# Ledger of designs, part 3: VHH binders against Uncharacterized protein DDB_G0275255

Target 1, 266 residues: Uncharacterized protein DDB_G0275255, of Dictyostelium discoideum (Social amoeba) (q8t2u0)
Amino acid sequence: SSILKANFYYKVDWENVQCFVPPCPKYTIQKLNTNEKSQKILDFIFPNGLNKTTLLGDESKTLIVLGTTQPSSKFPNNATDFLVTRVYKSLPLGNKQTSTDKYYMFGDNGTRCKTSPCPNIVAALLNVHSQEIINTISQPYEKNVGFLDSVWLSSKNIRSDDFGLIGQGTIKNGVISISNSFIYLPDPPIKCPELPLLKCVEGNSMTYSRDENRCLVSPRCTKFGVCTLSIPLCNKGYRLVSFPSTELNGCPKFFCDPEFVNKTHK

## First folded at step 16 (VHH; from t5 with T105D)

Design u1
Fold by OpenDDE, fold request of step 18:
Structure u1 (fold): chain B 266 residues (1-266), chain A 124 residues (1-124)
Amino acid sequence: as target 1 above (266 residues)
Amino acid sequence: QVQLQESGGGLVQAGGSLRLSCTTSGRTFSSYYMSWFRQAPGEEREFVGAISRSGGYTDYADSVKGRFTISRDNAKNTFYLQMNSLKTEDTAVYYCAAMLVYYGDWYESRYDYWGQGTQVTVSS
C-alpha cells in the first residue's frame, strides 16, 4: 500500500545571501508549535497555481507551508528541498508581537447553545495531536484594517471545505486572542463563477452583491441613486476594490482586500 | 465528540461487490476528513482510502486502486466505501476514521476518532 510521506506545518523564513559556492540555501523552515531546530532549505517546490516568486518575496515570516523535505534535485548530497502541499499567507496587521503564540486550526465541534458564550469551537494545535474547546475567536483585523471584508475573514475560521485559515494566538478562558491569521492560498480556492450580463432598462445599471469568497453574485438591474464621493485608502498590504452594489442602490461598495489574494472583480 | 459506526460488512464471494457505510452521530461530519482502514488477522492495520471534507479529493492505497471507491454524503453524515472486484486478500475488519486537521498524509496517529469496525470476508 502506498503511504504518503510524513508532512508537517512550517513557518518559512528567508534571508538575502550572496552565494559564492553553491549550494547556498537561503530559506529556513521552523516546525510550528515545536522547539525543533530550524532547517535550511535550498528550494521550494510549489503546487500548480501558486507563484513562487510572489510567495517568497521580501516579507519574511509571512508564510506557513505544509509539506515535507527531500534531497535537492540539484544537490542531492548536501542540500534539501521542500515539497509544498499547502500554503498559507499572513494577513497584514502592522506591528505584530507573535513570538510565543501557538498555531491552530479551528473546527465546529457540534455544540449548540441558547446563550452566549457557547463552547462550539475546537482549536486544534498544529503538528501536535492536541485540541482545546473554545467559545470565541477574537481577531484584531476588523478594528485595525479599514474596509476589510469581515464576512470574508470570519468565514475562513471554520470551514466545511478544505481551506480554513491558520490562527496564531493565545487561548484564555475559552477565548483565543488572535495575533496573526494565515489565509489558505490560492484565495479563493475555486475561481468565481462567471455572471450573466443583464440588459437593464434605461436609467438602471447592473449591480451586485459579494459573497464570503469575495465573488460577485446576484446580479440585478438597479436604478441609480445618489452616491458619496469619498474613496477610502487601504492599509499597507491591501488593495482597494469596488463594485456597483445593490445594497447601496448602485453606488460603489469598497473593500480593502489583501494583495496576496486573487482579484475576483474590478 | 464524533461517534463513528460502520455497517455493510459481511460475506461475499471473490469477484463480488460490497458497500460499506460509516455514519456519524454529530452534525460536524463535514469538519472531518474521512478514511477507511482495514486489518487482516495477524497483520498490521493498513490504509485503504481517504476523502477530503468537501469530497473534492480522494486517495487510495495501491492495493485497492481501481477497485474501491470512496464517497461521502455530508447531508446524511455518511461516509462510503464501494468495494468491487473483491479478492480473498481483502478479507479484514474495516474501520472508519475521522481526522480534523489535514497533514497531507494518512498516518493512523493523525486521526481523532475511530469506529468499532465491520468484518468483511471474501471467500474463494
Scores: ipSAE 0.825, ipTM 0.913, lowest interface PAE 0.5, mean pLDDT 93
Fold by ESMFold2, fold request of step 18:
Structure u1 (fold): chain B 266 residues (1-266), chain A 124 residues (1-124)
Amino acid sequence: as target 1 above (266 residues)
Amino acid sequence: QVQLQESGGGLVQAGGSLRLSCTTSGRTFSSYYMSWFRQAPGEEREFVGAISRSGGYTDYADSVKGRFTISRDNAKNTFYLQMNSLKTEDTAVYYCAAMLVYYGDWYESRYDYWGQGTQVTVSS
């Protein structure tokens, strides 16, 4: 058949159930923001450049996928595969979802205000033609995760590019209370630019800032300061990263980045 | 509440050029994917091309590749279709459309907002 199916956003689930006779699909998908029945999926076909280890099996329970179903390549009459266009993965240590939660993408509607609250955010339901104007996106992760890069996360709420997050949450009184945020993969979607090596005079060393894409930027030679000796620990699901920071006079600045995103510096 | 408005249509000789514009008077569309569609009399509306919210990605129908260029100026909240090397089969009403949520395709059903259309007529 030459019919192309339309893409939708789906939540993925996985269950290792007993199966004696192939095909043995262990995944299900549920179209977001609908009451449609879940569908069994044998295999996912992902875009190139993703770390499939973090996307398969039990790890798939953290995924939202954009794409469409097609007959299985192995069992075309008996099973269904999913052709993935985009994948998003939830940050660890969100809040427990509630029965009123829906899945949204966000945009700027152009309104600018002198005073708060400012209704300048469009919250668009995925899969359903419904949009709501809100004034605030409330994220749980800065509270729940020590040393989170809050600039990186806040930059994902509303982006000028195509790589904003999906927020799962409930809207009340113009505020969405996010329970879980799903990050577009790969992150960053574009590799960080190369930086020049500086020659620093004695007593100085190269220092940096980190931008909203977690890329090191603005290399400088900085006179060394006195550093604290403490090294933080990250919550489960996050890894510790550091770099010599201009703002800390060459002392390391620490972040806890999600383990599933790409490293952007040493 | 929000309206898209096309302009720049008209009569043009085959091989000629024309530039269409799309503006809005109710909302900034900087967060939206913007697209052009066209419909000839008695035919279904067809995709012409699309541009990402930043302008960094464009996509075109095969029938217009290399002849049409989509661009946008988010500071002016304006979206353009430059049409070169026009053919008589390009004769149609041209519509601009906007969608916030990306679905990996350009089906008409994705778009949240549509303009009223502007006529382009290409004479032989």
Scores: ipSAE 0.580, ipTM 0.821, lowest interface PAE 1.5, mean pLDDT 88

## First folded at step 20 (VHH; from u1 with R27K Y33W)

Design y4
Fold by OpenDDE, fold request of step 27:
Structure y4 (fold): chain B 266 residues (1-266), chain A 124 residues (1-124)
Amino acid sequence: as target 1 above (266 residues)
Amino acid sequence: QVQLQESGGGLVQAGGSLRLSCTTSGKTFSSYWMSWFRQAPGEEREFVGAISRSGGYTDYADSVKGRFTISRDNAKNTFYLQMNSLKTEDTAVYYCAAMLVYYGDWYESRYDYWGQGTQVTVSS
């Protein structure tokens, strides 16, 4: 590989201002966990697989990007573009905004305990080569977001495939209290595998389980029982999804998935 | 907390092959990106290659592309560098390094742990 310019993690901001004389950069980036001055950005260059139109504009305020700056292709002498390596998007949590919390990624430090609490998590401070050992990641979403897939979210905290979330929060007494979680895009990082179509006998239909990547798995033929028809409502920023559940004896299982993640089933 | 130990270095003739190993202590090998670096006498340490946590992604310096191959065995907590078609300019101390957070670049400052190095000498 060529000598690459140093990448860092940045929070993105956007302002809709009228442009009289180009160039008119409307974006700003702030280097995470630093007091460095924000930089004006004219445009973002995204990697393959991401839709630029859906990520930028007003929605850009919910983004964290990994990458570096370069002279603009359109205005090389007086504007700057941002070359994006990775994108993360904030999970909606009402109107809560916390500006002072630090940004972390998490890993397993190999510690194994017989009793709780167990200090088995490394919290790495982004952009600053500093780490802290913790025992608990406290997420607010389970309590505040109805029908959120807790298995999906919890699995994002520490990932061996390097697609873990970025957590914004505060550490105290071995516990990080998360104020905002940012999910790696695209989600899932790898497409769900296709499932075989089962030919079920009369009175039975295909049912599934859902894994930590929100993929349907383990198709089975299940006898339909009587199901209660209560359809939940999702919080703003979330969409309702459902599937015939093996665990619920063929009844629909409901989840509220973030709107910005890819659909993995109906 | 994580200790890295290189092995497999030695003297080899130009055109020959050598396989380096890096073993890690502890049970957190899969949490780290792994990289090989090398330092020739009187030169700065340079990036050789890297591999992701799962092994699904690799990257190499241009000087070693097509000749060197990196792999890992997470079950054995071991990281490998297969070196083929060795040249005299490949002579260096080779270092194993571990990185927890990925930044899309391979600067030395990104890495959390380093091995002591193993000498590789390629004779003409």
Scores: ipSAE 0.837, ipTM 0.917, lowest interface PAE 0.5, mean pLDDT 93
Fold by ESMFold2, look of step 20:
Structure y4 (fold): chain B 266 residues (1-266), chain A 124 residues (1-124)
Amino acid sequence: as target 1 above (266 residues)
Amino acid sequence: QVQLQESGGGLVQAGGSLRLSCTTSGKTFSSYWMSWFRQAPGEEREFVGAISRSGGYTDYADSVKGRFTISRDNAKNTFYLQMNSLKTEDTAVYYCAAMLVYYGDWYESRYDYWGQGTQVTVSS
């Protein structure tokens, strides 16, 4: 007979422990939305295409992983590894979590309304087979993060594809108040399309807009306007990006993107 | 309360083809992974195939791979199982099922909604 291990969503924790006698597991995982005891993990086996330096050590405390355990490749009788199917990483500058917070994924339940509030969102608890109908997802990041790409983040709440966020929060009166959002990695999940290089006449420059995947789109030549020279600063955990914007008549539009997502333009 | 309804079952000769459809009772499942399961008399229900929300990813049981194709039309809120090169061991009741949360596996306990089933009988 064989035993097939089921996948679950786990929160990762880490402790830098001095250890002289292997195995020395420094990670723990705890199954989300349950009271199950934490389990020690020696090593994580990640899917291809991830920047592991942003995922391990102290940074692993920001992770949710989907996957299962297996005997350690290094110490098969004495330690446990984790085989990762998906990884999600929290955005910096969420709100402080509360004791009532739980972890959800969201979907569109098909209800359409003439007036608000509309109970058109299903909030599904991870790991436990339970769901609740809500009308509103309230994110903290537009307030907390200067120059956040709100279109990108809003698109991650409920996706038509398979790459939506995990929301940590508390539901009250049909509204989930998100403390922290965990973003599927890699982001974007699918590489941005290549852009053509336009040759613009003198006095014009190449300009763009940015879509919900942070990809530059709709290249145009526009007459260059007068721009300010001020460059904003991003909060810790975010990096400044800019592009010549069609809507700003060729002047730079700035966003502060999370440092852990892939760059999509220069 | 949301219900899934299968249709298109029936009697078909071995080597033949059949297409099953799955629809909902006035709700959309564009945010859901959709799957087909089947159950022969006296046996446990088994996974047949799954399709992602966008349709960009599919997975199949080894016993049907290359013969069955799952697809979806989110504009019509309809999900399909195209069965080709049918064998007598494909005889079963076929169920469609929907789940919101992806777990990387196809255990029955993952699914939020189930249809009532449609009979497929493959004769020699």
Scores: ipSAE 0.633, ipTM 0.847, lowest interface PAE 1.4, mean pLDDT 88
Fold by OpenDDE, look of step 20:
Structure y4 (fold): chain B 266 residues (1-266), chain A 124 residues (1-124)
Amino acid sequence: as target 1 above (266 residues)
Amino acid sequence: QVQLQESGGGLVQAGGSLRLSCTTSGKTFSSYWMSWFRQAPGEEREFVGAISRSGGYTDYADSVKGRFTISRDNAKNTFYLQMNSLKTEDTAVYYCAAMLVYYGDWYESRYDYWGQGTQVTVSS
């Protein structure tokens, strides 16, 4: 029976080095919130549903993985593979990390207040049995990313499901200042539901709202209004998406979604 | 702090059924993965089963697979262990445990809060 090793969260790094004699591991992993030495990894074993080719390479530097190491199937005596349980990807255009940054997951601590600030969030330090109570998560993406779906991003912080994000940052005076957020993959974790096709009367068209998973919801027949003709541009690492919006009287609502998340609509 | 309280333990005959409940204090129940552990006299505490925050994922020890079922009601802040086809070897103190961060394993050290336990005795 194989000895089961404990899982931990790791940051992934990749270097394009020349290989003369196999094995030639090109990846390294660093255990989060520790000063442990980095480990060389030959290959990652991903769970079903994730495309290994799209996640590794130079893009691997943006990954956090949950899992454990094991001897390589190809080189069991002199190389190590990483068995992946979960994958997170960095949201582009965060702030530069500081030396004091640590990695957290967040939860609701049940506190309810009449006035602000309210210490209702628990920040759990990954890989370390430690947590801190905070009142605010301050993230840079709303400022840095034009047309970002702030509802989508904010909803990722504290989840009632199992797919909350990882926040990298520093806690001071009850506020965590986020430098980078890492999104659980795939996103959304569950495919968006199919929508019915509405038969709208003449002069009306089908419009939608968008939920916290970036899924189109609540189709309606809406009378066309006057729309602006300008189409926004997205920052690097983001793609433009649009849909006929109920709130905009049938005009297109625009968002810039990260390129690495799944498309949820046309 | 989250307080966990187990209930539903007692004496049952082999082949019988029992349902344990774990109630959490506060409104943070949905933030935690929940697990059942048990400890028989003179034995180490062992993992019984776990359930994810949303309840969409469950895992069981091999010794209880097919006999035990774990569920949760986040609206009631309650965690359940339905035990069917009970055996004498199931006799133990059963503990409820809560874990904030998921690591893909069920080591005791991962858990943040523990209940006081409830005694389950299965007679022959």
Scores: ipSAE 0.752, ipTM 0.876, lowest interface PAE 0.6, mean pLDDT 92
Fold by ESMFold2, look of step 21:
Structure y4 (fold): chain B 266 residues (1-266), chain A 124 residues (1-124)
Amino acid sequence: as target 1 above (266 residues)
Amino acid sequence: QVQLQESGGGLVQAGGSLRLSCTTSGKTFSSYWMSWFRQAPGEEREFVGAISRSGGYTDYADSVKGRFTISRDNAKNTFYLQMNSLKTEDTAVYYCAAMLVYYGDWYESRYDYWGQGTQVTVSS
């Protein structure tokens, strides 16, 4: 066998096939944006801090992994493991992929415009050394998912902190139409800052805003008003979260966050 | 056209310090990982260190760890290599390089833009 050292981005697939004689690799990886043949993988070695149960088996079909292969620890001559450097997981309720879809990461080229369209986005193909200037990233999730945190998702399109999403989509006329977005795990990648404890006078309650990392910020004491009792229902794959909101005079603000991201508040 | 330009090279005695800078006049690199490489005559070019887009993560070659520090100022679109406790083995042409997509490795083929290099010579 040979030692493989170069890292690439791979889409993961899984088949629960019957196997009586170990090793029994049930996973495959396919290098993104290429026609290279899929490769069998026995096991994935994930970075610390990830919930492996939600990443393995049938759930692995939602993954993109960055990393490289190595001989299996259990069957070094007969099987291959994958050493994961990063893992990304698709948001539920994307659109069906098309045959023209490719996988991209995005950057800001520094251009700012008074009018649209503004060609200020670099779309970089993963695994291939090719880039294209675009003006718009079009996400399907605000339409498809009720109560999605659109500020959070929009912030993931282009990041300066190294943890942006991977977008699967097709570019036409300077616009990428995303079919599926893959979120870097863990999310948030950096723990939310601790908040100071406030003592609120009688008749007031502690309220917050939520920033682009889903972290509660700007704690304030707010005179509590009358609130609507309407509690939304989240689509499958999303969990309901809420917090007492300064913007809503202490009433709960609701989001439907992906079930696979870390909670940042109760 | 985007051009990365190194500056701050020169002659310094062993044990001394030197600071290199890398600038550009055409493109904002706030979305880019930035790295330093070096090459002595007759040797292969080697990785020196890298810094993430935000500056929150750095990585260094073992040969320079603890002596060299990479930093960046995204407001000035400039990134730096502070070299302390210089050794004669540090003599090389130093290059800055930029890549948009993170791969978890520092192979030269990952980088989208390169500078022309600046000479550092460490005597004694």
Scores: ipSAE 0.629, ipTM 0.829, lowest interface PAE 1.3, mean pLDDT 88

